# Designs tried in a protein design chat: VH-VL binders against q9umr5. Part 2

Target 1, 268 residues: q9umr5; the task's number for its first letter is 35
Amino acid sequence: SYKPVIVVHGLFDSSYSFRHLLEYINETHPGTVVTVLDLFDGRESLRPLWEQVQGFREAVVPIMAKAPQGVHLICYSQGGLVCRALLSVMDDHNVDSFISLSSPQMGQYGDTDYLKWLFPTSMRSNLYRICYSPWGQEFSICNYWHDPHHDDLYLNASSFLALINGERDHPNATVWRKNFLRVGHLVLIGGPDDGVITPWQSSFFGFYDANETVLEMEEQLVYLRDSFGLKTLLARGAIVRCPMAGISHTAWHSNRTLYETCIEPWLS
Key: E = the ipSAE of ESMFold2; O = the ipSAE of OpenDDE; V2 = 0.75 times the mean of E and O plus 0.25 times the DockQ between their complexes.

## First folded at step 4 (VH-VL; framework fv_acimtamig)

Design t4 (at its last look DockQ between E and O 0.79; V2 from the best seeds 0.00; counts 0 for: pae E 6.4 > 2)
Fold by OpenDDE, look of step 4:
Structure t4 (fold): chain C 268 residues (1-268), chain A 122 residues (1-122), chain B 106 residues (1-106)
Amino acid sequence: as target 1 above (268 residues)
Amino acid sequence: QVQLVQSGAEVKKPGESLKVSCKASGYTFTDYYMHWVRQAPGQGLEWMGWIDPSSGYTKYAQKFQGRVTMTRDTSTSTVYMELSSLRSEDTAVYYCAREGYDFWSGYYFDSWGQGTLVTVSS
Amino acid sequence: SYVLTQPSSVSVAPGQTATISCGGNNIGRKSVHWYQQRPGQSPVLVIYDDSDRPSGIPERFSGSNSGNTATLTISGTQAMDEADYYCQAWKSDTVVFGGGTKLTVL
């Protein structure tokens, strides 16, 4: 039998958005028990990411307990960060494949519709004033806002991304790294035509430097310092990078070609 | 404006099949999922399933698995719902409902057909 | 299966506030939508995503959602508001309706 699949949705999303993915999995892996976690739908996805991590943890624990052989995670967009954090805080998870589907793993720094909704009068260049405030950090979007021009503020004020990245020292950094390294494979999916994840390389742990030049994963301090285990995972062949062009952000979970190329191989 | 026009009332016998149509207009037919919901006399709304007009993919409620079939004709912007092996309990008003969508607010039923009464009696 | 629970009936005097509850496990973490159905008519969306109001729906209709209960509130209830009201949410790729509440305006 196939290992159970757990799906986590993204910002302003819901379990309902994955109806095509469910169909694909059923067709190619019949009998697979797929659970799309229907928590924090719609506007509730704006809740602090740590709150979401806790909620999703409560939902996945019983699923994992019933699947001693292991499970697969498919986590889309913001959900990819939730899942990474989940795997960091769980010392007993049994995740075989963690599939990060167009997730801003290294954060977000771009003007998007999401930002305009929450901060209609704020531009990307000024959002640090809001996101790195205490009340700003009560919104999920700000939890992974990564302003390359205000790195000091990011490191000190980010209550989520900076911590799970191990960029700011904290008492749980070593344990979180150990926990995250329990994953069998980290499958990173994204592409240049996403239109939302900015830069799109964030889905592959790439990101802007102070000059807004995109650097690759291997050039990032979190990798060089192996702060949460990326270097270790790469060394043991546990990181899979699957870039694909021609896919918009809202289509990653409903594209058959993408599924067959980047997702399906890891569901066995 | 969005309009969903359903076929007329039907009288059926047990064991027969019903097929209700829902013609959509006023919007791009393939951009919105269509759902079927029925309501027995004096009872609540009961979800039957959805169809994606663009792909033809369907999802049926477990209760109706093996007995319901939803199809679409893109050339006429019409969705069909067929229910076989009819029973007296299938007597109900059947509605088609468009799955509306808002970027911020998700998915909901923003438009409904006028309903089709199907009576199943011996 | 996921279940939404509504009271079977609610009564209110004209001009008073009607409150209809929709209970569900962790429903506050889900988006809830509300539909009004007058006798002999099709359902009509009156609230979506917990508290948003469609164009054409009177301002006296409002919604909230927290914990295990979503709530539809009708202030200044009028005779025309007498109808059945249904809450609705999503479970994975399926739809879940509440049992419906008959609102009677006395």
Scores: ipSAE 0.460, ipTM 0.797, lowest interface PAE 1.5, mean pLDDT 94
Fold by ESMFold2, look of step 4:
Structure t4 (fold): chain C 268 residues (1-268), chain A 122 residues (1-122), chain B 106 residues (1-106)
Amino acid sequence: as target 1 above (268 residues)
Amino acid sequence: QVQLVQSGAEVKKPGESLKVSCKASGYTFTDYYMHWVRQAPGQGLEWMGWIDPSSGYTKYAQKFQGRVTMTRDTSTSTVYMELSSLRSEDTAVYYCAREGYDFWSGYYFDSWGQGTLVTVSS
Amino acid sequence: SYVLTQPSSVSVAPGQTATISCGGNNIGRKSVHWYQQRPGQSPVLVIYDDSDRPSGIPERFSGSNSGNTATLTISGTQAMDEADYYCQAWKSDTVVFGGGTKLTVL
């Protein structure tokens, strides 16, 4: 039988969004137990990411316990950050494939219409003033806001991304790296036509330098220092990069070609 | 602007099949899922399933699995719901409902057909 | 299976506030939508995503959702508000309706 699959949704999202993905899995892997976690729906997805990580951890523990052979994670958008943190904080996870579906793994920095509802577009260059405050860190979007022009503020104020990236010293860094490295495969999915994740290469652990030039994963300090295990994973052949053009942010889980190419091979 | 016009009322015998149509206009037919919901006399709303008009994929409520079939014709912008092996308890008003989606608000039914009364009498 | 529970009826005097509950396990973690159905008519959306109003719905309609209960509130209730009201949520790729509440304005 196939390993159970756990799906974690993104910002302003719900379990219903994944109905196409559920059908694709049922067609290609009949009998697979798929659980789309029904937590932090809609506006609740704005709650602090550590709060979401704790809630999702409580939901996945019984699923993992019933599947000693392992499980797979498919984590979409903001959900991919929740899942990466989950892999770091759980010393008892049994995740084989972590499938990161267009997730801002190195953060978000961009003037995007999806942020206008929460932050007026005229505030983009000033969002660091809000996000890098204690009040701003109570919102999930600010937990992964990564302003390349205010690196000292990011490193000091980020309560989430700087910690799970190992960009700031903390007493759990060694344990979190060890836990994360127990994953069997890290499958990175994203593309240039996403329209929301900015830079889109954040889905592949790429990000801006201070000049807004995109540095790829292997050029990032967190990779070079192997701060949470990316270099180790790449060296053992555990990182799969699956870019695909022509897919908008809301279509990643409803594109059959994307599923067949990037997801299906990893659902053993 | 958005209109969902259903076929007329019908009287059926037990064991027969019914097929209700829902013709859509005023929007791009293939961009929106269509749901079927029924309401027995004096009773509440009961969800039957959905169809994606672009692909023809369907999902049915467990209660109706094996008896219901939903299809569409993109050339006429029409969705069909067929219910087989009718029983007297299938007497109801059958509604089509368009699924609206908004990134901020999620999914909800933003437009409903006028309803089709189907009476199943012994 | 996921179940949404509503009272069968609620009565209110004109001008007073009506509240209609929708109970469900952890419903506060779901988006809840509310539909009004007047006698002989199709349902009409009155609240979506717990508390948002479609254009054309009076501001006297409001909603909330917390814990195990979602609530539709109608302040300044008018005779035209007399109808059946249904809450709706989803479970995975399926839809769940509450049993409906008849609002009577006396």
Scores: ipSAE 0.138, ipTM 0.663, lowest interface PAE 6.4, mean pLDDT 90
ESMFold2 (binder alone), look of step 4: mean pLDDT 93; pTM 0.945

## First folded at step 5 (VH-VL; framework fv_acimtamig)

Design t5 (at its last look DockQ between E and O 0.01; V2 from the best seeds 0.00; counts 0 for: pae E 11.7 > 2, placed apart)
Fold by OpenDDE, look of step 5:
Structure t5 (fold): chain C 268 residues (1-268), chain A 122 residues (1-122), chain B 106 residues (1-106)
Amino acid sequence: as target 1 above (268 residues)
Amino acid sequence: QVQLVQSGAEVKKPGESLKVSCKASGYTFTDYYMHWVRQAPGQGLEWMGWIDPSSGYTKYAQKFQGRVTMTRDTSTSTVYMELSSLRSEDTAVYYCAREGYDFWSGYYFDSWGQGTLVTVSS
Amino acid sequence: SYVLTQPSSVSVAPGQTATISCGGNNIGRKYVHWYQQRPGQSPVLVIYDDSDRPSGIPERFSGSNSGNTATLTISGTQAMDEADYYCQAWRSDTVVFGGGTKLTVL
């Protein structure tokens, strides 16, 4: 039998958005138990990511307990960060494949539709004034806002991304790294035509330097320092990078070709 | 009441430098970014750059990179814009403009200086 | 580079509705602001955040933004509305202005 699949949605998303993915999985892997976690849907997805991590943890623990052979995680957009954090705080998870589906794994620094909605009049160059304030950090989007021009503020004020990245020292860094390294494979999916994740390379742990030059994962301090295990995972062949062009952000979970190429191989 | 008062008109020769000042009042000087925008005679608005008065951090338009310097004096609530190696094409009215901001709005130019005409001629 | 495109001029009769467009690639995903500049004067903000109106600006001024075009609309245009109008947006941490539109009230 196939391992259960747990799906975590993104910002302002719901289980309904994954109807195509469920169909694809059922078609190619009949009998697979797929659970799309219906937590923090819609506006509730704006809650602090640590709160979401706790909620999702409570939901996945029973599923994992019933699947001693392991489970697969498909985590979309913001959900990818939730899942990464989840795997960092869980010392007993049994995740075989962690599929990060167009997630801002290295953070977000760009103007998008959802930013306009949440922060009226806010532009990416000035959003740090909001996001790195105490009340700003009460919003999920700000939890992974990564302003390359205000690195000190990011490092000091980011209550989520800086911590799970091990960029800010904290007493759980070693344990979180150990926990995350329990994953069998880290599958990173994204592409240049996403239109939301900015830069799109963030889905592959690439990101801007101080000059807004995009650096690759291997050039990032978090990699070089192996702060949460990326270097280790890469070294043991546990990281899979699956870039695909021509896919908009809202289509990652509904594109058949993408599924067959980047997702399906890791569900067996 | 927000006020931006700029220095007076200047006449310069090619190769010289101009330095325009913008004195801000009526608000907390360090809470708002300040921009410089110029307008050549009969032409449109051209963005030059911005400065964060709190930190002194600046961003310049690529066209002016290496030739423009923006500074601030927090003690006098004054922003300065210096443009070197002047050319006849630099003849323009130079404006300082406050980037409006609060926690829920802003990032547009809600206040403008009166403008400073700088004429560059041989 | 990101470019905002405006018509060079628009003419309307008094009382008619004037529309000024600002074109940009996927500009609907950006906030667009509009400034009015009368001859010999500094620019004045008339619309911000696509459609919001500052205090003191007449209700006849409105704005919209979708797709690839932002639009400034002036209903019941008056002689005093004759001016240059500029749209403005951000690109990353830089500011971009449209080329400006001269509105003539006939």
Scores: ipSAE 0.013, ipTM 0.519, lowest interface PAE 9.5, mean pLDDT 93
Fold by ESMFold2, look of step 5:
Structure t5 (fold): chain C 268 residues (1-268), chain A 122 residues (1-122), chain B 106 residues (1-106)
Amino acid sequence: as target 1 above (268 residues)
Amino acid sequence: QVQLVQSGAEVKKPGESLKVSCKASGYTFTDYYMHWVRQAPGQGLEWMGWIDPSSGYTKYAQKFQGRVTMTRDTSTSTVYMELSSLRSEDTAVYYCAREGYDFWSGYYFDSWGQGTLVTVSS
Amino acid sequence: SYVLTQPSSVSVAPGQTATISCGGNNIGRKYVHWYQQRPGQSPVLVIYDDSDRPSGIPERFSGSNSGNTATLTISGTQAMDEADYYCQAWRSDTVVFGGGTKLTVL
């Protein structure tokens, strides 16, 4: 019998967006209990990420309790950050596969045209003025906004990403690392044609240096210092990288080849 | 112009089965999910289920699980809904409805069939 | 299981503002859509995604959604607005309708 699967959606998204993914799972793994969490839909996905983590945690607890042999997480876009935080804050999670589907794991420094109704005068080079303020941190996009040219402000102001990455000292860092390391596998999915996640290598824990040159995961300070367990997890053979070209941001959960190649093998 | 044309009114007896058709035109049939919604006389709208016409995969409301079957014929762009073991409570107008989709918006029913009146009586 | 609650009826005078509520636990975390159904006719979408109007729907129709309540508002209500109104939300891969509200213009 297959482990239950829990699905967490992304920014401006809803649980219904995953109907194709549900179809694929049902075809290949009939009898799998799949729960797409029906929380923080649409505009509610802009609420602070710690608030979302709390709500998703409450929903996940009974599902995990009913499945003592473990569960799998499939977490899309912004949802991948929610799921990684869940792995850190839950001292008794039983997640086997954490499948991160085109998630901005090292942050976002992309074009903000789609946010002009929220930030009407902002370009990406100026958004730090808003995002790295207490008001800005009340919006989810600002919780993982990572301006490579204002690293000092990022490290001081980030209420979410800098904490879960272990880039800023906090009293829970040791326990969060311990909890994260209980995951069985971390499956990283993304690709160069995504068009929204910037840099797209953020889905693989890569990110810009101050010159906007992308440094891959193994070149990142959080990896080298093993701040939240990424180096340990890689050394354990628990990190799987599954890049795929030709997929736009909205198509990751509705591409059958992507599912069969990158997701299906991990739904034991 | 999107059009959903349903089969005509039917009169049935308890214990029989009902099969209503919904023929789609004006769009690519396999690109949009189709839903069935019914409305008993003087009552509200009641969702019955959906079908993905590209694959034939379905989901049914719990109330109808085991009694309803939805199918499609891609060569005629037609969806069918079959309801078995009919009772007097199944007397209703049955609608097909096409769902709309947008990445930034949500999922609403943007087109409805004209409805099919089904009367279940002895 | 997940239930959307609407008042059974609302009455307004012509030209006045009608409001129709749709209650649900944390409904502000969902997209809510609204349908108008005139007697003997199929439903017609009048508001989608909480507050957006389809092409051809008058500006007097508006919507909002926060907390535990979504609201359809019809300003400058006309006799032709007399109909049944349904709210609708998605629940994972299934659909939930409200019980419907009969709007009477008198």
Scores: ipSAE 0.006, ipTM 0.532, lowest interface PAE 11.7, mean pLDDT 89
ESMFold2 (binder alone), look of step 5: mean pLDDT 93; pTM 0.950

## First folded at step 6 (VH-VL; framework fv_acimtamig)

Design t6 (at its last look DockQ between E and O 0.01; V2 from the best seeds 0.00; counts 0 for: pae E 10.7 > 2, placed apart)
Fold by ESMFold2, look of step 6:
Structure t6 (fold): chain C 268 residues (1-268), chain A 122 residues (1-122), chain B 106 residues (1-106)
Amino acid sequence: as target 1 above (268 residues)
Amino acid sequence: QVQLVQSGAEVKKPGESLKVSCKASGYTFTDYYMHWVRQAPGQGLEWMGWIDPSSGYTKYAQKFQGRVTMTRDTSTSTVYMELSSLRSEDTAVYYCAREGYRFWSGYYFDSWGQGTLVTVSS
Amino acid sequence: SYVLTQPSSVSVAPGQTATISCGGNNIGRKSVHWYQQRPGQSPVLVIYDNSDRPSGIPERFSGSNSGNTATLTISGTQAMDEADYYCQAWKSDTVVFGGGTKLTVL
């Protein structure tokens, strides 16, 4: 029998966005229990990510308890950051595959329609003034804003991403790393035609240096220092990278070829 | 300028099938999901299912699974809903409704057809 | 499985404020949409995503959503507001409507 699958949606999103993904799973893995979490829908996805992590934690506990052989996570966009935080804070999680579907795992440094709506006079070059303030950190998008030109501000002000990446000291860093390392596989999905995640390599733990040159995961300090376990996972053979061109940000969970290539093999 | 025009009222007998059409105009037909919603006389709205006109994929409410079929014809920008094995309790006004989406606001029904009254009587 | 509960009717005097509730387990964590249906007419969207108004909907229509209750509020109620009102939310990839509320303006 197949392990249950838990789906976590992204920013300005809801469980309905995953209707195609649910059908693909039903077709290829019949009998799989799939739960798409109905939390923090639409504008509620702007709440601080730690609040979202707590709410999603409460929702996944009973599902994991009923599945002692393990569960899989499919986590889309902002939801991939929520899921990574869950893996760190839950000392009793039983996640086998963590499938990160076009998630800004190393952060976001790009203009988007929702940023124009939320901060209409801002662009990526000046948004650090808002996001790296206590008020700005009350918005989820600022919790993973990563301005490569203001790294000191990022490291000091980020209430979420700098912590889960182990880029700032905190009392739980060792425990969070240990918990994260209990995952069976980390499946990283994304591609150059996403159009929202900037740089798109953030979905693979790549990110800009100060010159906006993309450094791959293995060139990142968080990897080299193994601050939350990426180097250990890669050495263990537990990281799967599945890039795919030609898919826009809202289409990752509705592309059959992407599902068959990058998701299906990991839904044991 | 979005317009959804449905086929005319029908009278059916128990055991027959109904098939209602919904012709879309004023927008790119394949870009928007279409839903079917019915309303029995004096009763509330009841969701029946959706169709993606670009792919033909469908999802039906569990109550109607096995009795309902939704199809589309992209050349005429028309969706169809067929309900089989009719009973008197299937007497209702049947609406098509276009699914609207805003990235920051989610999904809702932003345009509705005029409704098609289907009466099931012997 | 997921049910949205509305009162069957609400009556208000012209010019007063009408409040229509939509109850659901943890509905405050969902996006809730509201539709108005006048007699013999198709539904019309009046509130989406809990509190937003489509173009052409008067400012006297407002919405809120917290805890287990979403609320449609009509201030300065007019005779033309007399209609049935439905709340709607999503459960996974399916749609749930409330049972509907008849608003009477006396």
Scores: ipSAE 0.006, ipTM 0.531, lowest interface PAE 10.7, mean pLDDT 90
Fold by OpenDDE, look of step 6:
Structure t6 (fold): chain C 268 residues (1-268), chain A 122 residues (1-122), chain B 106 residues (1-106)
Amino acid sequence: as target 1 above (268 residues)
Amino acid sequence: QVQLVQSGAEVKKPGESLKVSCKASGYTFTDYYMHWVRQAPGQGLEWMGWIDPSSGYTKYAQKFQGRVTMTRDTSTSTVYMELSSLRSEDTAVYYCAREGYRFWSGYYFDSWGQGTLVTVSS
Amino acid sequence: SYVLTQPSSVSVAPGQTATISCGGNNIGRKSVHWYQQRPGQSPVLVIYDNSDRPSGIPERFSGSNSGNTATLTISGTQAMDEADYYCQAWKSDTVVFGGGTKLTVL
């Protein structure tokens, strides 16, 4: 039998968005128990990411307990960060494949419709004033805002991304790394035509330097220092990178070709 | 209300072992790591290690490695700390301390036991 | 080993502001916590994660952390604030305490 699949949605998203994905899984892997977690939907997805992590943890623990052979995670957009944090804090998770579906794994620094809606008077270059404030960090989008021009503010004010990345030291860094390394495979999915994740390479742990030049995962300090296990995972062949062009952000979970190429192989 | 109740004071001789208990109540025992911290008379706080009550996994300070053993009994919500090969320098008040639940603020202690004085003297 | 350095003692007059420092290499990138310990009592958490205050702790207690120094600040210091204060952080999955500071309220 196939391992259960747990799905986590993204910002302003809901379980309904994954109806095609469910269909694909049912067709190709009949009998698979797929659970799309219906938590923090819509506007509630603006809640602090740690709050979301806690909520989702409570939901996944019973599922994992009933699946001694392991489970797969499919985590979309913001959900990918939630899942990474989840795997970091859980010392007893049994995740085989962690599929990060167009997630800003290394953060976000770009103007999007989401940002315009939340901060209509703020531009990308000025959002740090809001996001790196105490009240700004009460919003999920600010929890992974990564301004390359204000690194000090990011490191000091980011209450989520900087911590799960191990960029800011915290007492659980070693344990989180150990926990995250329990994953069988980290499947990173994204592409240049996403239109939302900025830079799109963030889905592969790439990101801007101070000159807004995009550096790859292997050039990032978090990798070089192996702060949360990327270097180790890569070394043991546990990281899968699956870039795909021609897919917009809202279509990653509803594209059959993408599913067959980047998702299905890891749902065994 | 979170309560950590420790066992009573002990007097030991050099070479013996001590075993202090810490009974937890008022919360889900297995959801929080438990730490042990000691304090010699007139001295500061010294971290000894932690135990995960859910799994029994432990981490000890290097200074006590090979001499300390932390265990738990989930049925009684009790953590134990055993220190062997006692010496006079082990005279201290021993505290159990619950690690806070906030994921990103680990290794802060939001609750402490009342302390257990262990005196090691010949 | 990672070391947290505190002054051995700090004195303050009632109503004045007490400041206790905790020095450590790049401590500003760490989560620092503070404990109050009155004579004969167990430590009590007064600040965690640099600046967060537990429920029940007076607002006059605040914390900051930057560079190589974390700071506990007690505004409007009261006689009841006389105690030993310990900063606490971590290194390599090891908990580290400062040496403690005795705060005397004159």
Scores: ipSAE 0.010, ipTM 0.530, lowest interface PAE 9.0, mean pLDDT 92
ESMFold2 (binder alone), look of step 6: mean pLDDT 93; pTM 0.953

